# VHH binders against DNA replication and repair protein RecF (recF), part 30

Target 1, 363 residues: DNA replication and repair protein RecF (recF), of Pseudoalteromonas atlantica (q15zz5)
Amino acid sequence: MKLDSVQIRNLRNLQHVTFKPSHGVNFILGINGSGKSSILEAIHYLGFGRSFRTSKHKNVIQNEQESFTVFCECLEDSTTQRLGLSRSINDTVSVSINGIKGNKVSDLVSLLPVQIFTPQSSDILLGAPKLRRKYIDWCLFHVEHSFLTCSNAYSRLLKHNNALCRKQQVGYANPQRVYWTDLLAQYGSELTEFRNAMMTRLIPLITSNLAQFLPEFCVEISYYRGWEKGLELNEALTKSADRDYKNGYISVGPHKADVRFKISGKPAQEVLSRGQLRMLVAALQLATTQCLMSYTQKTCIFLLDDVGAELDAAKREVFIDRLLESNTQLFVTAIEEHQLEFIDKYQNKKMFHVEHGQVREES
Key: E = the ipSAE of ESMFold2; O = the ipSAE of OpenDDE; V2 = 0.75 times the mean of E and O plus 0.25 times the DockQ between their complexes.

## First folded at step 15 (VHH; framework vhh_podentamig1)

Design u5 (from t5 with T99Y; at its last look DockQ between E and O 0.60; V2 from the best seeds 0.00; counts 0 for: pae E 3.9 > 2, unsure alone 64.0 < 65, SAP .678 > .668)
Fold by ESMFold2, look of step 15:
Structure u5 (fold): chain B 363 residues (1-363), chain A 121 residues (1-121)
Amino acid sequence: as target 1 above (363 residues)
Amino acid sequence: EVQLVESGGGLVQPGRSLTLSCAASGFTFSEYDYSWYRQAPGKQRELVALIYGGSTLYADSVKGRFTISRDNAKNSIYLQMNSLRPEDTALYYCAAETYVWFSGTEDTDYWGQGTQVTVSS
């Protein structure tokens, strides 16, 4: 879906902001501290239920206010939808879909695929494997109807099985242990099948994008499922049981999965410069956008925060061009207009200026 | 102020039924999954039932006899316990459980204080 209008209330320095974005590309200009990243944060809340800047939702609420609200009107296939999210100081979240309250955040975010590229996006490659698992899982969430139920079940069973390991570590055995571990294996195997299928779809797309973004490198992409080759998951869990009980956690399974990127046998993050790593991340995020369009016909909202600091002018233009080729609605922040000197070529665009938490459309 | 308050426990004869209730407040009820746990004297706390994403899971010892349900309008969770046995005697706790990704929950589980169920003649 593409945003036709956005209303933001009491989010950081944005007291009451209303604007109507272009379905193409939206450039948001302002000095640091003006509120431009807060506009992206509002849209990010609609697509994730959370901030990209903080895990503490109360820190996003404007001072002396009890809650913030983000509301939008969206277009998908000529059908207009009205979506809203509010979070309060007391950890209450409220979701409205077409005037009906009481929806889950997952109901909202499934309707509005959002991706973001920030100065910290290289953490997908440099950080812990959970970030690369989240990359796969974002795509699965939007593409596979059964993914969320399976992923939730696995997560809950993993939490329970870890607690059983910790209890046994200190001498308390649970007589139902095998039953719970067998359920973990069942859902873990299903989760792994989803991820294997998704990686089969993504690898060709990433490889094709890398020919454009990093043509001087051959990046080998592989998926580690989280346990020893040649074993079913229940066999692996049985094999690791004594170790897991001694250590207090389940050490094998899809929660240990990773995506590996290698150049000439070495981890890509040890070979590539910081700028080259950002190009690899761009190729990854373009691939999930392409996959979403190909398999679901859904459109994506893409947020580019602080584009002038992350990419030189030529790379900015190439990335934006490729995203627009995927029928993506773009929101791009920058400090100065000269960081965007290529924008005259885009016909479906709008320019917004942000000062002191107020938004003005240039026209 | 976050609370999970169990009720409905008591003394009941073997073979009879009992319904436990858990009233939730101080957080967004619909964003959490819910579980019932129990702890018999001298034993570990064990998972009894879990309701998640419209689906349910049960411990093998209660499958077919117990039913977990939720009522989002009343912010309440229930455990219908049929065909009760002496080994079901325990302190029963409800819990609000998180999954951080793709949900509006915070990464914090919430627990009730428990309600006693005693099955004996």
Scores: ipSAE 0.343, ipTM 0.736, lowest interface PAE 3.9, mean pLDDT 86
Fold by OpenDDE, look of step 15:
Structure u5 (fold): chain B 363 residues (1-363), chain A 121 residues (1-121)
Amino acid sequence: as target 1 above (363 residues)
Amino acid sequence: EVQLVESGGGLVQPGRSLTLSCAASGFTFSEYDYSWYRQAPGKQRELVALIYGGSTLYADSVKGRFTISRDNAKNSIYLQMNSLRPEDTALYYCAAETYVWFSGTEDTDYWGQGTQVTVSS
């Protein structure tokens, strides 16, 4: 779905903001502290149920207010959807879909695929494997309907099995332990199948994107599922059982999965410069957008925060062009107009100015 | 304040049925998964039943006898226990756990104080 209108209340310095974005590209200009990133943050809440800037919702609520609200009207297949999310100081959340309250955040998020590119986005390459799992899982969440149930089941089972490892109960041969481990293996295998299928789809897209974004490099992409090749997950769990009980946690499974990027046999992050790493990340995020479109026909909302600082002019333009080709609704923040010199080539665009928490559309 | 309050426990004879209830307050009920745990004397706390979304999981020892359910309108979780056995004697706890998100939200767990179930002739 694409946003037709957005209303923000009591979110940081945004007391009351209403705007109608273009279904194409939306440029948001303003000085530091004006509220540009807060606008993106509001949209991010619709797509994730949380901020990309902080884990504490109370810090996002405007001073002296009890809650913030983000509301949007979206268009899908000629039908208008009304979506709303409110967060309170007590960390409660309220989701409204077409006037009906009591919905889950996951229900809202499932309707509105959102991605964001920020300076921290490079952490997908530089940080822990968990970030790369999240990368895959975002796409799975939006593409595979049964993914969330499977993932949640595995997570709960993992937690329980870890607890069993720590609390040396009756030992590995305990029928109850075996029962829970078998369930873990079952759901873990299913989860891994989802990820394998997704990676099979993503790798060609990523590779294609890299041919344009980083033509000077040949990036090898591989998926590590989280346990030894040639073994079923139940076999791997059995093999590692003694170690896992000693350590107090399950050491094999999809929770240990990783995506690896190599150039000439070396980790890509060791070879690429900062700018080049950003382009790799851009290629990755573009790929998930492309995948989403191809398999679900859903449109993705894509947020580019401070693009002028993240990418050079040529790279910015290429990235924006490719995103728009994937039928994204794009929001791009910038500090200065000169950072967006190529803006005139876009027909379906709007320009917004943000000043002191107010948003003005440029006519 | 977050609260989980269990009720419905008591003394019953083998073969009888009992329904436990857990009332939740102080948080968004729909955003959590719920489970029942039990702890028998001298034993470790063990998972009995889990409800996540529309799906359920059970310990092998209670499968076919126990049913976990939820009522969102009442912010409550239930455990229907049929064909009770002496080995089901334990303190039963209700737990709330956050959903797993692809965005990496940390799990928050809430626990009740428990309700005693005693199965004896």
Scores: ipSAE 0.612, ipTM 0.845, lowest interface PAE 1.2, mean pLDDT 92
ESMFold2 (binder alone), look of step 15: mean pLDDT 79; pTM 0.790

Design u6 (from t5 with T99V V100D D107S; at its last look DockQ between E and O 0.55; V2 from the best seeds 0.00; counts 0 for: pae E 3.1 > 2)
Fold by OpenDDE, look of step 16:
Structure u6 (fold): chain B 363 residues (1-363), chain A 121 residues (1-121)
Amino acid sequence: as target 1 above (363 residues)
Amino acid sequence: EVQLVESGGGLVQPGRSLTLSCAASGFTFSEYDYSWYRQAPGKQRELVALIYGGSTLYADSVKGRFTISRDNAKNSIYLQMNSLRPEDTALYYCAAETVDWFSGTESTDYWGQGTQVTVSS
């Protein structure tokens, strides 16, 4: 879906904002603190149910307000969808789909694939393996309908099995333990199959993107599923059972999966500069967008925060061009207009100015 | 204030049925998964049933006898217990658990105070 209209209320310095974005690229200009990132944050809430800037919703709510609301009208296949999300200071959430309340955040998110590229996006490479799992899972969530159920099942089972590991009175040979471990293995295997299939799709796309984004490097991409090669998950769980009970947690499975990036046998993050890492991340996110388009024909909303600070002009342009080729709706923030010198070539674009929490469309 | 309040427990004879209820308040009901746990005297708390979305999981010991369900309109979780056995005697707890993926909320677990189920001849 593409956003036709966006309404924001009581989100940080955005008291009441309404704008109609282009279905192509939207440039948002403003000085630091103007609220341009808050606009992206609002859209991010629609796509994730949370902020990319903070884990605390209360910090996103405008001062002296009890809640913020983000509302949008979206177009898909000539049908208009009305979507809304509200967060309160009491940490409650309200989701509205076409006037119907009581929907899950996941229901809303499923309708709006959103990605964001920020300075922190490099954490996909620099941070914990969990972030790389999330990278894969984002794509799975939007591409595979049965993924969420499987993933949720595994997560719950994992939690329970971990709890069993912490219980000293339950031996690993306990029939109850065996039962729950078998279930864990079942759903874990299914989850891994999803991820394997997705990685098979993504790796060629990533590699292709890297040929343009980082032609000077040959990046080897591999997927570690989270347990020893040659073993089924149930075998691996059995093999690690004593250790896991000793340690108090399940040490093998898809929750330990990782995506590895290597250059000449070394971790990519050890070889690449900051700027080069950003380009690698760009290649990754472009790949998921491409994958989404190829398999679902859904459009992705892509948010670029402070792109001028993150990428040089040539790289910015290439990244934006490639995203648009994948039928994305883009929102790009910048501090200065000179950072966007190449924007004249885009026919389907809008320019917005943000000042003191107000948004004005440039005529 | 977040609350989970269990009800429906009691003394029953073997082979009989009970329905436990858990009423939730103070949080967004739809954003949580729910489970029933039980703790027998001298034993550890154990998972009995889990409902996540439209799917359910059960302990092997209760499979085929117990059914977990939810009513979003009533912010309630239920545990239908059929063919009760003496070994089902325990304090039964309702739990609410957040889903990390796309929940938009911090991981939190809420627990009720429990309802006693006693199965005896």
Scores: ipSAE 0.794, ipTM 0.905, lowest interface PAE 0.8, mean pLDDT 92
Fold by ESMFold2, look of step 15:
Structure u6 (fold): chain B 363 residues (1-363), chain A 121 residues (1-121)
Amino acid sequence: as target 1 above (363 residues)
Amino acid sequence: EVQLVESGGGLVQPGRSLTLSCAASGFTFSEYDYSWYRQAPGKQRELVALIYGGSTLYADSVKGRFTISRDNAKNSIYLQMNSLRPEDTALYYCAAETVDWFSGTESTDYWGQGTQVTVSS
């Protein structure tokens, strides 16, 4: 769904900001330090419950304030939704959905699919497999209503089974160990089926996008499920049991899964330049946006932070065009207007100027 | 200060029922999943029941007899224990946990001091 209005209070240098974005594309101009990325951070909080800039919520609260608040009104199925999130210096969170408090963060973020493209977005390719698992799981979270329950069950069972491994390591065997491991295998197999199905949907979309963004490369995309071929997960868990008990953790399963990108047999991150890696990430994020629209009719809110630093002019325009074709609401930050010279072609747009934590709509 | 305070334990005859409660304070109740654990004398602490994302999981030994629930308005977690058996005798602990997944915070384990349940003729 798309934001009709946004209110931000006490977030970094944003004391009290209210603005009404376009459902199309929103350009946010300002010098570094003016507050433009903080506006994106506020919207990101609504879609993730956390910052893209820091893991420490206290650092996001304006100096000498007890909390920050982000509130929005948005459109879903011809009805207006009122969503709010607040985080305090005590690291507590408060979520309000249509005036009702006591909600989980997951309840909020399921309503508002948000993606972000930043200078650090190449970490999905350069970083640990956890980041690539999060890429798949973000799409599953928004597309498959049963995914969250399955994923949560697997995670809790994994934590419990790891604890059982540590007890066995010290010589304290739990008589119900096989029962708990069988449950882990059950939910792990279901999680893997979700991920296999999602990769089947995503790979053609990614491949099509790469023909536009990196036409000079043939990127081979594969999914490693987290254990050896030819075994059911329960068999793999049994085979690894002695090692897992010795080491104190479960070493096989969907928590070890990965998405692999290769060019001529080599990892793509070893072949591609920094700019080419950004294009691969853009292709990935466009694919999840396309998938979300195709299978759920949900609109994505897409945040492009510091677009001038991340994409040259031609690539900026292509990426924005492709996102808008997927019925996406865009928020794009830039330092200077010349970095956005192509914007006159967009009819459904708004321009906002940010200075010293204050936002002014250009009309 | 994070606090988990269990109550409702006691001495009860086999076949009877007992309800344990756990009051939580000092953190955002909705951010966490909750569990009941028990530890019998001379045994290791074992998971009894877990409530997460509106769903529940139970140890095989208590399935069908015990029910975990939560009341977000009261910041409280409950364990309804029916058809009690002598082997259910244990110190019962409430725990608050989360995992590092899409919508969660970093995993943190908090434990209560426990409440004693004794099932004896």
Scores: ipSAE 0.433, ipTM 0.787, lowest interface PAE 2.8, mean pLDDT 87
ESMFold2 (binder alone), look of step 15: mean pLDDT 81; pTM 0.801
OpenDDE, look of step 15: ipSAE 0.763; ipTM 0.894
ESMFold2, look of step 16: ipSAE 0.428; ipTM 0.786
ESMFold2 (binder alone), look of step 16: mean pLDDT 81; pTM 0.802

## First folded at step 16 (VHH; framework vhh_podentamig1)

Design v1 (from u6 with L50F; at its last look DockQ between E and O 0.54; V2 from the best seeds 0.00; counts 0 for: pae E 3.7 > 2)
Fold by ESMFold2, look of step 16:
Structure v1 (fold): chain B 363 residues (1-363), chain A 121 residues (1-121)
Amino acid sequence: as target 1 above (363 residues)
Amino acid sequence: EVQLVESGGGLVQPGRSLTLSCAASGFTFSEYDYSWYRQAPGKQRELVAFIYGGSTLYADSVKGRFTISRDNAKNSIYLQMNSLRPEDTALYYCAAETVDWFSGTESTDYWGQGTQVTVSS
């Protein structure tokens, strides 16, 4: 779905903001501190249920307020959908879908595929494997309807099996531990099948995008499933059991998986400059956008925060062009219009000027 | 304040049924997934059943006999316990759990104080 209108209340310096974005490209201009990133943060909340800037929801609530609210109207097959999310100072969440409250955050975010490119997006490559697992899993969440149920079951079984390891570590064996470990293996194997299939879809797309963004490198992309090659997961769990009981946690399985990027046998993050790492991330995120378009009826909302600081001029234009080619709705922040020198070529666009938490559409 | 209040326990004969209820308040009910746990005399607390996104998982000892369900309109979770056996005698706890799928499995849990189920002749 694409946003027709957005209403934001009490989010950082945005007291009450309403605007009607273009279904194409939306340029949000303003000086640092004006509220540009806060507008993207509001949209991000609709697509993730949380901020891209902080884990502390109360820090997003405007000073002296008890909550913030983000509301939007979206178009889907000529039908308007009305979606809302509110977070309060006591960290409670409220989700509204077409006037019905009591929805889970996952219900909301499944309706609005959102991606974001920020200065911190290089953390996908520089950070812990969990971030790379989230990269695959975001695409699975939107493409494979059975994925969420499987991943949630695995996560709960993992939590339970870790607790069984801790109990056995201190001398308390559960008589059903083999049953619970076998169930963990069954869901872990299914989760791994989802991820293998998704990587098969993503690798050609990433590779094609890299030919455009990093033509001077051949990036080898592989998926490590989280346990040794040649074993079924239940065999791997049995093999690690003594260590897991001693240490108090399950050490093998899809929760230990990773996506690896290598150039000439070395990790890509050891070879690439900061600017080149940004291009690799752009290629990754374009690939998930392309995958979403190719395998679903869904369109993506894509947020480009501070694009002028993160991408050179040629790369900015190429990235935006490729995202629009993938039937996305774009929101791009910049300090000044000259950072977007190519803007006049876009027919379906709007310009918004942000000053001290107020938003004005340019005629 | 957050509360989980179990009810419906009691003394029953083997082979009979009970329904346990857990009323939740003080938090966003829909944001959590729910479990029943039990602790038999002299034993450690053990997981009985999960309900998550309309799906369920059961301990081997209770599958086919117990059914977990939830009613979002009443902010309540239930455990239907059929074909009860003396080994099911335990203090039964309701738990609210959340798993942040994008952030991993660590979450804050809430627990009730429990309701006693005693299965004996």
Scores: ipSAE 0.354, ipTM 0.750, lowest interface PAE 3.7, mean pLDDT 86
Fold by OpenDDE, look of step 16:
Order: sequence, then C-alpha cells, then structure tokens
Structure v1 (fold): chain B 363 residues (1-363), chain A 121 residues (1-121)
Amino acid sequence: as target 1 above (363 residues)
Amino acid sequence: EVQLVESGGGLVQPGRSLTLSCAASGFTFSEYDYSWYRQAPGKQRELVAFIYGGSTLYADSVKGRFTISRDNAKNSIYLQMNSLRPEDTALYYCAAETVDWFSGTESTDYWGQGTQVTVSS
C-alpha cells in the first residue's frame, strides 16, 4: 500500500501535522531539529509499531501529552484503508484498522511494509547476528503468511526450553524435556526452511545490487542456520544437550543463525570503509524491497533519513532511482536543497518543508 | 496497574472438569501471548499450555485433556481442564508474555498469583 495521507498528533515536536505524500518520492527538507526525522518516525510506527530512534515510547510522546497518534489513509487496488496507531505514556497501544479497534500491531504492520535507511543501519553489519536475522525475518514476515506463527512458536518454545536447561532437576531422559525439545526442533526446522528459502531469493538480488553499488568488491554471502552442517536440528540439540544444561540455555538452532558477508575471506566489516558499508546495507535493503515486490506485488514504503550525510551524491541518486524502480513510496529527508540536486528528474515527487514542527508542501 | 487474576480453582474428584479463568488488566491484552503454568508441591513450575495468535501448544501430560483459549473482548484467558487426575494437583498460574519482533514493547512477562487446583478422591 501507498500512503495517500498522513496525520500525526503529539509526536515529539509534531503537535498536529497533516500531509499528502506523493506515491513516488517525497523530499522532506528542514534544519536540524525541525522534525524531519520525527515524520519518518511516525511512518515507522505504522510499519513496525515502534520507533527507530528509541525503545521508549514515552520519549516519543510530546511533552505534557498522554499519547501520540499516527493515522494514515492508504490506497491499494483502488481501495482506501484507514490505519491508525496510538501509544500512551503507560505503554499501551491502540491500533485501528478501518475503524475497528483492538487489532494487533502485527496486523497493522502486515499491511504496510516499511524500511528505513539511517546512519544506524550499518549496525546490521557491525552489530550482533540478531540484526541480520531481523533483516531476513522482515522479508519473511511480509512475504510468507505462515512465518509469524512459526516464529512465535519457536520463540516461546525456546524460552521454555531455556528454562528447562536452567532447572537442574530435569534430567536428559526426562520425558517432558524430550517432548519440548522435539517441538523446538520441529518449529526450528520449519523456521530455518523459511529462512533458507528467503536467502536463496535474496542472495542473487543482493549480488546484483552490489555490482552497481560496490563494483570494486566481490562480496561472498552465506547463511549460517545456527547449528552444525549435516545434522538435523534434533540431532544437534541432542549433541549439545550436556553443554546446554550446563550453561543454562539452548546453544543451537535458528536463534543462533547468521548471515555472513565476506570479502576475500575476511569479514566485510573489516575490509570496507564506513561509506562502503553503507552501500552494502543499501544493497541489502534494496534486495528485500525487490523481493517483496516480486513475490507479493506489494509496495514498500522506504524511508531515507539524512541521506545527504550518508551517501555521496552519485550514490544517493542511484539508490533512490533503484528504489523507485521497485515501486517504492519513498521519503527522503535532507537538510539542504543542494543535497537533492537531481530532484528535477523525478516527475512523481513532492517537496515538503519542515519548520518548528510544521509541515508545508511546496507548490 | 498490571494485573492477572486467576479464578476457577478448587477441589474436585478425579475424572471431573474445571475451567480456570485469568482476567487481565492494565495493559494491551491483544499484544501479548498467554500461558498457563502450574506448580505442584515440591516440584518446579511447568508450562501447561500457551496460546499464540490462533495457535496453541500443550504439555504432553495434558494434551487432549486441557484446552487453552482467549477472549479478547473480555481480556481473559481460559483453561478448560477435563479428565482431571491427581497428578494435576497444583497451583495454576496465568502468564502474559510479549513477543519481541513487532510488539512495539520491551519483552515483559506478567504473572498472576495463581489458583489452587486439587484433584482428590
């Protein structure tokens, strides 16, 4: 779906903002602190149910207010969807879909694939494996309908099995342990199959993107599923059982999965400069967008925060062009107009100015 | 204030049925998954059943006898216990658990105070 209208209330310095974005590219200009990132944050809430800037919702709520609200009208297949999300100071959430309240955040986000490229996006490469799992899982969430159920089941089972590992009184031969471990293996295997299939789809796309974004490097991409090759998950769990009980946690499974990027046998993050890492991330996110479009025909909302600071002019343009080719609705923030010198080539565009928490569309 | 309040426990004879209820308040009910745990005297707390979305999982010991369900309109979780056995005797707890991925909240677990179920002839 593409956003036709967005309304924001009481989100940081945005007291009351309403705008109608282009279905193509939307440029948001303003000085630091004007509220540009807050606009993206509002859209991010629609796509994720959370901020990309903070884990604390209360910090996103405007001062002296009890809650913020983000509301949008979206168009898909000539049908208008009305979507809303509200967060309160008490960490409660309210989701509205076409006037119906009580929906889950996951129900909302399933309707609005959103991605964001920020300076922190490089953490996907620099940070813990969990971030790379999230990268895959985002795509799975939007592409595979049964993924969420499987993932949730595995997570719960993992939690329970970890708890069992911490219990010294539960022997390896305990029927209860065996039962729960078998279930863990079952759902873990299914989850891994999802991820394997997704990676098979993504790797060619990533590689293709990298040929343009980082032609000077040959990046090897591999997926580590989280346990030893040649073993079924159940076998791996059995093999690691003594260790796991000693340590108090399950050490093998899809929760230990990782995506590895190597250049000439070395981790990519050790070889690439900061700028080059950004391009790698751009290639990754473009790939998931391409994958989404290819398999679901859904449009992705893509947020670029402070793109002028993150990418050089040539790379910015290429990235934006490629995203638009993938039928994304794009939001791009910038501090100065010169950072967007190539803007005139886009026909389906809007320009917005943000000042003191107010948004004005440039005519 | 977050609250989970269990009810429905009691003394029953083997083979009988009980329905436990857990009433939740103080948080967004729909954003959590829910579980029933039990703890027998001298034993560790064990997972009995959990419900995630529209799916359910059960401990092997209760499979086919117990049913977990939820009513979002009533902010309540239920555990229908059929064909009760003496070994089902325990304090039963309701738990609310968040899923990290799209919950929009930090992982939080809430627990009730429990309701006693005693199965005895």
Scores: ipSAE 0.803, ipTM 0.910, lowest interface PAE 0.8, mean pLDDT 92
ESMFold2 (binder alone), look of step 16: mean pLDDT 82; pTM 0.809

